# VHH binders against Phototropic-responsive NPH3 family protein NPY3 (NPY3): the designs that were tried, part 27

Target 1, 272 residues: Phototropic-responsive NPH3 family protein NPY3 (NPY3), of Arabidopsis thaliana (Mouse-ear cress) (q9fn09r205to476)
Amino acid sequence: DWWVEDLAELSIDLFKRVVSTIRRKGGVLPEVIGEALEVYAAKRIPGFMIQNDDNDDEEDVMEQRSLLETLVSMLPSEKQSVSCGFLIKLLKSSVSFECGEEERKELSRRIGEKLEEANVGDLLIRAPEGGETVYDIDIVETLIDEFVTQTEKRDELDCSDDINDSSKANVAKLIDGYLAEISRIETNLSTTKFITIAEKVSTFPRQSHDGVYRAIDMFLKQHPGITKSEKKSSSKLMDCRKLSPEACAHAVQNERLPLRVVVQILFFEQVR
Key: E = the ipSAE of ESMFold2; O = the ipSAE of OpenDDE; V2 = 0.75 times the mean of E and O plus 0.25 times the DockQ between their complexes.

## First folded at step 16 (VHH; framework vhh_8k46_1)

Design t1 (from u4 with E28D; at its last fold request DockQ between E and O 0.86; V2 from the best seeds 0.83)
Fold by ESMFold2, fold request of step 17:
Structure t1 (fold): chain B 272 residues (1-272), chain A 120 residues (1-120)
Amino acid sequence: as target 1 above (272 residues)
Amino acid sequence: AVQLQASGGGFVQPGGSLRLSCAASGFDFDNYDMGWFRQAPGKEREFVSSISSSGYSTYYADSVKGRFTISRDNSKNTVYLQMNSLRAEDTATYYCAAQFGYEPSEYQYWGQGTQVTVSS
């Protein structure tokens, strides 16, 4: 309820000049600048709150591309200045308006930096019309790759190992949930793509593999035409020894699982 | 111990609204799909609505679609049912339930229920 709502009425050129002046004078937290950018984007970018493809005019695309590229260039560098959800909406818009590679890379880097803050719904991004899948899975792979890359850099520098383990655990939980949900709603999800994504976070800490199991089970349920080899490959993603008693009880009665996996669970339960 | 505590029921006029809540404890809520069921006197228990563990996917019985909204807050281990445009036919005991799996027969944890009565 601050001047940020008034700034959203300005042309992009005036908005940029005002915000730049405010930043140069100081005394305004990066989070407030981030809020101003978010309010502006919500008001001035068509479909920003909900991804759609209504923008088919070449001239409109060029104008919106320029606006969006300007907003990305104005993002404060401070991690806390903008939310992960806002960054993901900017990325969705950048694909729709065909922004340059530089802007998309910067957004992906920023999102990867904060990926543990995302919700499963944030990652369920619609693909452009005419694609093989309804949901854009490649964007999610890119975001995970950015997170992994940045986390590996921090591990090499021995920076805040406990914080990195917490972030990895949160991302593992996020991606397990994403895989379950995308399996439920994307009929053209391939076994290769499912496994590739799961493997990117397979070594991350988890309190249990119940989430991994649930993702595998949903994938098997919604893709009944996959081969026995594909079932075997998918089932190897979970460590049966890390299933909770509740998950084990479910899994041993689960007709979708390969018999070998069910037998393995029974043996580990007997020993445990 | 596993517990599902449903609340928010009551007496309401036709066309009115109620919000049910169900607080969960004793299990890993984030890995469970949640559902609402109801049973009117002399009838079998019937499905009302369900929501995936992430909260993204929601399902509704035809009789309530457009009038009821299911939601969940995983930070509070709570599932909700917003009931609008209530009708006499909605009178029932409403139960929340949890399942680890994805099939209707796999609901394993059940609440005690909360009474909803829609009448003049």
Scores: ipSAE 0.774, ipTM 0.904, lowest interface PAE 0.8, mean pLDDT 88
Fold by OpenDDE, fold request of step 17:
Structure t1 (fold): chain B 272 residues (1-272), chain A 120 residues (1-120)
Amino acid sequence: as target 1 above (272 residues)
Amino acid sequence: AVQLQASGGGFVQPGGSLRLSCAASGFDFDNYDMGWFRQAPGKEREFVSSISSSGYSTYYADSVKGRFTISRDNSKNTVYLQMNSLRAEDTATYYCAAQFGYEPSEYQYWGQGTQVTVSS
């Protein structure tokens, strides 16, 4: 819509007033409001579309924080009013600008409702500088928790078990992929954190445990100094019986795995 | 059966561009890292570029950094190599490869090569 671009030229205060007026008058779809917000964000938030490490002055950061918080407050309540991608961008920016906890929670809640639509890159959220990790891993945990919460709510509303299972399966795949990637790129990922995140989706339905295995393998590869106990605990996240033949073939040759796990895999292959 | 079908090769002048594609089938593409290798006549096969299963992590040989871009579309089971600013030394047969693991030396599946010739 032509007016959406025009609105993006307004100050945040005026933008808010105009959007509020539009909403009060009615006749505009929530999706259009969402679009207007997205266009505004893209234009007015530095690095919104492409994450730039530009060191903004503290004053600029505060302004951006305020702007972002305002935008979050303006989000339509309807689930379909905004895309998961837009929400993720908002969340990434909210972390970067150190927005308030309420805004982050709201975004996390909304993303949690649509978590199956996210990709691994979406979950790789940069932490503010100076932290223990380059990536904010805790926020991913929060997203999973929100997903679980929302799933439970849907179950209470008598939604079809099939839909929920499909969603869970997709999220499991997503998280498996995330764990593999974060293990590769985040050197300060702890065993505890890895396991904690993995356990959140460990009961989710999967076609195979190949994704989990890959995540485990990547983690082990990047953490050669972990204890035997930690190695064992990490390896327990996968069910050896649910590995594909290809994964099994890889695993039996994997020197990073505990011997017991390798033996188990061999045993199950023989019984098949 | 596992198949990797590379395409997009051809003749190009120095400074030109090509885009290679590799269509994968017969395995769970989403769980594999994908890579491009090349082999020039009389030379050993060398690593060109790789991309993680998620597409987030990419790697390039020093010789192609800034000129080549690897990408993938998991919905299409396809990996791409955009080659810009091509040089004579880029002339080679290019191979697409897939690995379940994470070791650069452990690519399990190899496609048929596609010829790239950069010549004036």
Scores: ipSAE 0.870, ipTM 0.940, lowest interface PAE 0.5, mean pLDDT 92
ESMFold2, look of step 16: ipSAE 0.768; ipTM 0.903
ESMFold2 (binder alone), look of step 16: mean pLDDT 83; pTM 0.830
OpenDDE, look of step 16: ipSAE 0.852; ipTM 0.932
ESMFold2, fold request of step 17: ipSAE 0.771, 0.755; ipTM 0.905, 0.894
ESMFold2 (binder alone), fold request of step 17: mean pLDDT 84, 84, 83; pTM 0.835, 0.836, 0.833
OpenDDE, fold request of step 17: ipSAE 0.868, 0.864; ipTM 0.939, 0.937
ESMFold2, look of step 17: ipSAE 0.761; ipTM 0.899
ESMFold2 (binder alone), look of step 17: mean pLDDT 83; pTM 0.826
OpenDDE, look of step 17: ipSAE 0.850; ipTM 0.931

Design t2 (from t1 with S53G; at its last look DockQ between E and O 0.80; V2 from the best seeds 0.81)
Fold by ESMFold2, look of step 16:
Structure t2 (fold): chain B 272 residues (1-272), chain A 120 residues (1-120)
Amino acid sequence: as target 1 above (272 residues)
Amino acid sequence: AVQLQASGGGFVQPGGSLRLSCAASGFDFDNYDMGWFRQAPGKEREFVSSISGSGYSTYYADSVKGRFTISRDNSKNTVYLQMNSLRAEDTATYYCAAQFGYEPSEYQYWGQGTQVTVSS
């Protein structure tokens, strides 16, 4: 509440001591601790809430690294205590300030537990100046890999398949939407990177492949000069049998698709 | 059946504000880009604004840029148009529309419209 802003004025050492005391005494929900951490991070970590190309190069990386590592160590274990978006911003900052591998791994693990709660906008993080792309695509690959790893562990430990399949379905929808959006706005997105990301979630359950189709179509629209081989590789990411009637109607009129794919869609549309 | 129900129109003085809403049903809202169009009496329908399925990318006609803001809430299957600094030339029936593809001529679902009148 109002004391959350006051805590953000403290040095990191005092902040940690106050929060540790509050936790020891009890009576404060984990969500409130999470809020305090988020407010503190927003105030003390340069550029944390707003990505900007105009950044102050004179910042002390070692001080920011120590601060960030302390905040990560203070994260409540309860899943609901912090948002996925906050965790993603912490992860990006941890790479920028060269935090230890264990802190980054813990952030990735936490994000992997709740990746389905992210929005497409959360995944659209600007890359550092001078990179090949405007948006950081590698960080999204890392998060998907961690989600996949967590899901494989759940499968091996006989966790509930209904909850696990729902989580996979939500992540597939998220990543299909991300691919559509990144294809629209990132002029330097390679075919290899597009396919690599799409393949990581290709086996996840979906009620339809309409989202995959829309991602492929936007990619083709923004890359009209790609090779025939690349076009084939991109098109095989979708299962034509899983397109809705609406998607099939659009696809059969779509001159960006290979003719073979259009014929396959027509065949399967007629038999259902 | 597919439905797009636009609401929030009305009478407003020049310089005033209105917020339009368009509730969608009968299709997979997240997989559609949404748009707002308007038509004044005796004129052709014209593009006002559009927003990508995720809500991240937005587009505006030059005549409304800086004054209108499009947004969407995919959990409520609703697209919005916040209209500020309204002028007499903004008087029109406003329609929401949905497209599966990405071309301006490919809007396939249309709402019945809501009237906006800007008058002293």
Scores: ipSAE 0.758, ipTM 0.902, lowest interface PAE 0.8, mean pLDDT 87
Fold by OpenDDE, look of step 16:
Structure t2 (fold): chain B 272 residues (1-272), chain A 120 residues (1-120)
Amino acid sequence: as target 1 above (272 residues)
Amino acid sequence: AVQLQASGGGFVQPGGSLRLSCAASGFDFDNYDMGWFRQAPGKEREFVSSISGSGYSTYYADSVKGRFTISRDNSKNTVYLQMNSLRAEDTATYYCAAQFGYEPSEYQYWGQGTQVTVSS
């Protein structure tokens, strides 16, 4: 809608007033409100579309923080009113500008409801400066927790098991991919954190455990100094029986895997 | 059976552009890094570009940085190589490859080559 662009020219206070008035009058779909918010954010929040960490002016940061918090407060309650992508962008900015915990929680909750719609890039959220990691891994844990919580709620409402299983499968794939990628690019990823994240989806339905194996392999490659115990614990995330022939072929030659795991894979291949 | 089908090669003048595509089948595409290699006559095959399974991480040879862009569409099981500002030295047979890991030397699946010729 053409008027959405015009609203993006308004100050945040005026924007909020106008949107509130529109909502009160009725007749506008929540999705349109969501669109207006997204357009406003894209225009008014520096680096919203492409995260830029170069905000050195404290005053600017405070202003942006306030702006973002206001936008979050304006989100329609309807689940389909905003895209997962928009929510992710809000969350990324929220972390960057160190928005309040309540706003971040709200965004996490909303994203959790739609987590199967996210891609791996969406989950690569930069942490504030001064942390142990470049990426905020804890926020991903939070998102998964929210997803699980929401899924449980749906189950209580007698939703179709098939839908939930599909959603879980998609989220499992997502997290497997995330773990593979974050293992590659985050050098300070701890074994404990890796396992913690992986365990959250370890019981989710999967077509294969190839994704998990890949994540494990990437992690082990970047952590050559981990203990035998840690290797064993990491490898337990994978069911060797659920590997594709291609993954098995790779795994039996993988010197990073525990010998027991390799032997197990070989054994299962022989009995196939 | 694993298949990698590359397309998009052809003749172009210096400064021109081409877009290569590689359609993959027979394996779980999302779990594989995809790469492009090229081989000129009388030369060894060389790395051109690669992209992680998620598409987030991309890598380029120095000779093509700023000119080539690798991308992928996992919904289509396809990897692309946008080649801009082509030079005579870019003339080669280009190969699409796939690997489960990310080691440059361990690509396990290779497609048929597509010829790219840059000439005035």
Scores: ipSAE 0.857, ipTM 0.936, lowest interface PAE 0.5, mean pLDDT 92
ESMFold2 (binder alone), look of step 16: mean pLDDT 82; pTM 0.818

Design t3 (from u5 with S53G; at its last look DockQ between E and O 0.80; V2 from the best seeds 0.82)
Fold by OpenDDE, look of step 16:
Structure t3 (fold): chain B 272 residues (1-272), chain A 120 residues (1-120)
Amino acid sequence: as target 1 above (272 residues)
Amino acid sequence: AVQLQASGGGFVQPGGSLRLSCAASGFDFDNYDMNWFRQAPGKEREFVSSISGSGYSTYYADSVKGRFTISRDNSKNTVYLQMNSLRAEDTATYYCAAQFGYEPSEYQYWGQGTQVTVSS
């Protein structure tokens, strides 16, 4: 809608008033409101579309924080009113500008409801400067927790098991991919955190455990100094019986895997 | 069976552009890094570009950095190489490869090559 662009020219206070008035009058779909918010954010929040590491002065950051919190408060309640991508961008910015915990929780909840729609890049959220990691890994854990919570709620409402299984499978794939990527690019990823995240989706349905294995492999490559116990714990995340022939071929040559795991894979290949 | 089919090669003048595509089948595409290599006549095969399974991480040889862009569409099981500002030295047969890992010593599945010729 052409008027959405015009609204983006308004101050945040006026924007809020106008949108509130529109909602009160009725006749406008929640999706249109969502669109207006997204357009406004794209125009008014620096680096919203492309996250930049450029730090503004403290005053600017506070202004942006306030703006972002206002936008979050304006989100329509309907699940389909905004895209997962927009929510992710809001979350990334909320972390960057150190928005309030309530706003971040709300965004996490909303994203959790749509987590299967996210891609791996969406989950690679920059942490504030000065932290142990470049990426905020804890927030991903939160998103998964929200997803699980929402899934359980749906189950209580007698939703189709098939739908939930499909959703879980998609999220498992997503998280496997995320773990593989974050293992490569985040050098300070701890074994405990890796395992914790992986365990959250370990029971989810999968076509194969190739994704999990790949994540483990990437992690082990970047952590040559981990203990035997840690290697064992990490390797327990995958079922060797559920590996594709291609993954098995890779794994039997993987010197980083525990010998027991390699032997197990070889054994299962022989009985196939 | 794993299959990789590269396309998009051709003749271009210096400064021109080409877009290569590689369509993959027979394996879980999302779990593989996709790589582009090239081989000129009388020369060894050399690395050109790589993209991680998720598409988030990309890597380029120094010789093509800033000119080439690798991307992928996992929904289409396809990897792309946008080649801009082509030079005579870019003339080669280009190969697409799929790799479960990312180390050079690890096994790769190779596709058929597509010829790129840059000449005035």
Scores: ipSAE 0.883, ipTM 0.948, lowest interface PAE 0.5, mean pLDDT 93
Fold by ESMFold2, look of step 16:
Structure t3 (fold): chain B 272 residues (1-272), chain A 120 residues (1-120)
Amino acid sequence: as target 1 above (272 residues)
Amino acid sequence: AVQLQASGGGFVQPGGSLRLSCAASGFDFDNYDMNWFRQAPGKEREFVSSISGSGYSTYYADSVKGRFTISRDNSKNTVYLQMNSLRAEDTATYYCAAQFGYEPSEYQYWGQGTQVTVSS
C-alpha cells in the first residue's frame, strides 16, 4: 500500500500517533498495520534485515532499544497480522539492542505460535558478545518450548488434530534442518544441547527420519572429540525403522555411527 | 521417478551473465545438499558450487568465487546458479547433483546438464 511507505518517513513518535489513531478508528485490516510496522522497521532500524553489530555507540543502542520497544508494543494481537519472519527479526534486534524481558517474552510467545512458518536461517540467531557459542541456541530452545506449550493447549481443546499434526510435522522438519545446519557451523555445540533440542520434537510426526539422521551425521562429523557414550546417546534420537532406503544405504557404510546402530539398520532392512 | 532438470544455458559473450536452474522431483529435496559441476569436452568433470539443504551454507570453487552465486528455493524444489562475468574457460556442460551425505563421493542423483557457451 502507498501510505505504508509514506508513514515510514515519520519520526517514531509521529508514527506511533498515526498508527494508534488508525487502530482506534478501525476499518483497517490488522495485516495492513503489520505491514506498516514491518516497512517502518526495515527502513529505520540499521541492519534489521541482517543481524549484525555495526553500532557500538551507547546512545545509539539506547535509541534503537526505545524504537524497538515501541514497535513491539504496537504489534496487533491478531496472529495473521505479522509474519513469523518479521517477529524473528524483531527478536534478533531485541537481543542486539538489549530490549527488556517483557518484549522478548512476548516475541517468543508469538513466534512459538507460528513456528511452522520459520525457515532454518531464521533460527540462526547470533549470541550476545562473550558467550561460549557464536549462535544463540538457548533462544531456539525457548521458541520450541513456546510451540510445544501452545500445541498442548490446542490438544486439550481441539477434537480434530489434523491441523496440529501438520504443524508439528513442519516444525519437526524445521528443527531437524536447524540441527544439521547448527552442527555444521557451531564448533562449540555440546552433545547435551543437541540432544535436548532434538528430544523436544522427537515424537512429532515425520514422513521419514532421514532429516534426523542427517542432523546426527553432521553432528558426529563436525564434533570428532565426542565420547563413545555421547555417540550412542545421539544415535538413539532416530528410529532406524523409519529411514528411507537411500538413508539406510548411506548409514550402513557410515563409519561415524556406532556398530550397534549399523547392525540394527541391517537387521531391519533384512526384515523389511 | 527421480528427476533433476537443469536449464538456462545458452550462448553468451565474455563478460555476460546467465542464470541456471535445476528443478528436482521424486525425492525429499530439503534433505539433500545441492551441487553444480561442469565438464568441458575432453576434460574431467569439476566441482563448481554447493549449497546446504537449508540453503544457509554455500561453497565455491576458487575459479568461480566472486563471479557465481548458488541459491535454492525449497518451496519450488529448485537450485540456481547465477553466473556473472563469464569467461571463455567457463564454457562447459553444467550439471546439478543431489547429495544425501556429506562426503564428496556421495552424490545420489545427477541431472542431464545444460550447455553454456562463452564465445566472442
Scores: ipSAE 0.763, ipTM 0.896, lowest interface PAE 0.8, mean pLDDT 88
ESMFold2 (binder alone), look of step 16: mean pLDDT 81; pTM 0.803

Design t4 (from u4 with Y59W; at its last look DockQ between E and O 0.89; V2 from the best seeds 0.00; counts 0 for: loop humanness VH .113 < .165)
Fold by OpenDDE, look of step 16:
Structure t4 (fold): chain B 272 residues (1-272), chain A 120 residues (1-120)
Amino acid sequence: as target 1 above (272 residues)
Amino acid sequence: AVQLQASGGGFVQPGGSLRLSCAASGFEFDNYDMGWFRQAPGKEREFVSSISSSGYSTWYADSVKGRFTISRDNSKNTVYLQMNSLRAEDTATYYCAAQFGYEPSEYQYWGQGTQVTVSS
């Protein structure tokens, strides 16, 4: 709608008032409100569309923080009112500008409801400067937890098991991909954190365990000093019986895997 | 059966642009890194560009950096190579390849080549 662009020219206070008035009058879909918020954010929040590491003045950061928190407070309650992508951008910015915990929790909750719609890039969220990791891995854990919570709630409401299984499968694939990528680019990823995240989706339905195997392999490659025990624990994340022939062929030649795992794979191949 | 079908090659003048596509089938595309290679007459096959399974990470040969862009669409099982500012030395047969795991030297699947000719 043409008026959405015009609203983006307003100050945040005026914008909030106008949107509130529109909501009170009725007749505007929540999705349109969501669109207005997204357009406003894109225009008014620096680096919103493309996250930049530009260090703004402290005063600017505070202003941006306040703006972002206001936008979060304005989100329509309807689940379909905003896209997962927009929510992810808000979350990324909220972390960058060190927004309040409540706003980040709200965003995490909303994203959790739509986690299957996210891609791996969406989950690669920059951590604030000065941390142990470049990426905020804990936030991903939070998102998965929210997803699980929401899924359990749906189950209680007698939702179709098929829908939930599909959603879980998609999220498992997502997290497998995320773990593979983050293992490659985050040098300070701890074994404990890797396993913790992987375990959250380890019971989810999958077509194959190729994705989790790749994640494990990527992790092991980047952690040559990992202990035998840690290798064993990491390898337990996958079921060797659920590997594709292609993955099996790769795995039996993988010197990073525990010998026991390799032997297991060989054994299962012989009985196929 | 695994298939990688490359397309988009052709004749262009120096400074021109081409977009290569590689459509994949017969394997779990989302679990593979994808790469582009090229081979000129009388030369060895060389690495051009690669992209991680998620599409987040990309790599380029120094000779094409800043001119070529690799991307992928997992929903379409397709990898792309946007080639801008083409030069005569870019003339080669271009190959699409797929890699499982984290062994940069070993691509499991190779497609048929598509010819790119840059000439005035």
Scores: ipSAE 0.863, ipTM 0.937, lowest interface PAE 0.5, mean pLDDT 92
Fold by ESMFold2, look of step 16:
Structure t4 (fold): chain B 272 residues (1-272), chain A 120 residues (1-120)
Amino acid sequence: as target 1 above (272 residues)
Amino acid sequence: AVQLQASGGGFVQPGGSLRLSCAASGFEFDNYDMGWFRQAPGKEREFVSSISSSGYSTWYADSVKGRFTISRDNSKNTVYLQMNSLRAEDTATYYCAAQFGYEPSEYQYWGQGTQVTVSS
């Protein structure tokens, strides 16, 4: 571990040469290479771990962009070599330093492979200043699309569905939580965007639809001006038959829900 | 059966620290916002801190802001309250609570509490 700290003192060119030599010789696990990259990024990229003063120097921005692009190019291909959290920090930095589309696409692909390991806070990424929303929702859509695309490929080529089902279940929980949190804090979240994201994971396994219900309820609470039609569309995201007894008890008293939904919940409780 | 088991209380001198924990069972912890409340003898229960189900959003009473930190570990179904720079007025029984919905005053499940005593 001491040698990864020493490598972080090197210029990026020398760091790249040393790491490339180590990888060529072998005998070092990809996870150790990933650690070296993470330590280097934490030391050399301003604001990577902690918020810092704005960087207003044009030369510094170009230098940091080049540094970041080099680090992305050095990522080992092995899935376990780097954490999802590290990849998301790299993605956040890539937006801030305006890295090229190729680097962003590669980071998105890698994050998609590991999306089930993310936390809701990882997905709360600030949008560029001056946009309509405080948080970048489109980038989250991209990450979900990458996950969906990759799981569809595995489903077509692999009959081992229990591993994919675990990943899908974790992502469903993650996205349900994300929707609840973004609904609480983002005043300009549209109904269309909310539904679009929720539908991407709607078929994923869940032990209950309580998380979906909570996300819908927060959205309705924070957006009381939406139309009756929009309320109905949002409410269709959950399967009332899959609500826990606790969620049903809450929902039947919830005046934000369309009456038809409340009646439907009461009907299923009666026949259960 | 739903249970919230608060622990970690004790006797400390002013300026000291304690870490409370609250272990939850019997419900999908990941779908609940969690809160800490306290009640001193002869007083009503009062809000101390709360944390969203994801752990991202936190709220604090003005009297504890900057001294207390709420956190949660969803893999362990546990919420924590780190209490630093404790004062005599922090003496109380501390209760954890769980909220399914979002109405600020509506907590559905309550723990039995853990005693915190700050005295010289």
Scores: ipSAE 0.722, ipTM 0.875, lowest interface PAE 1.0, mean pLDDT 88
ESMFold2 (binder alone), look of step 16: mean pLDDT 83; pTM 0.836

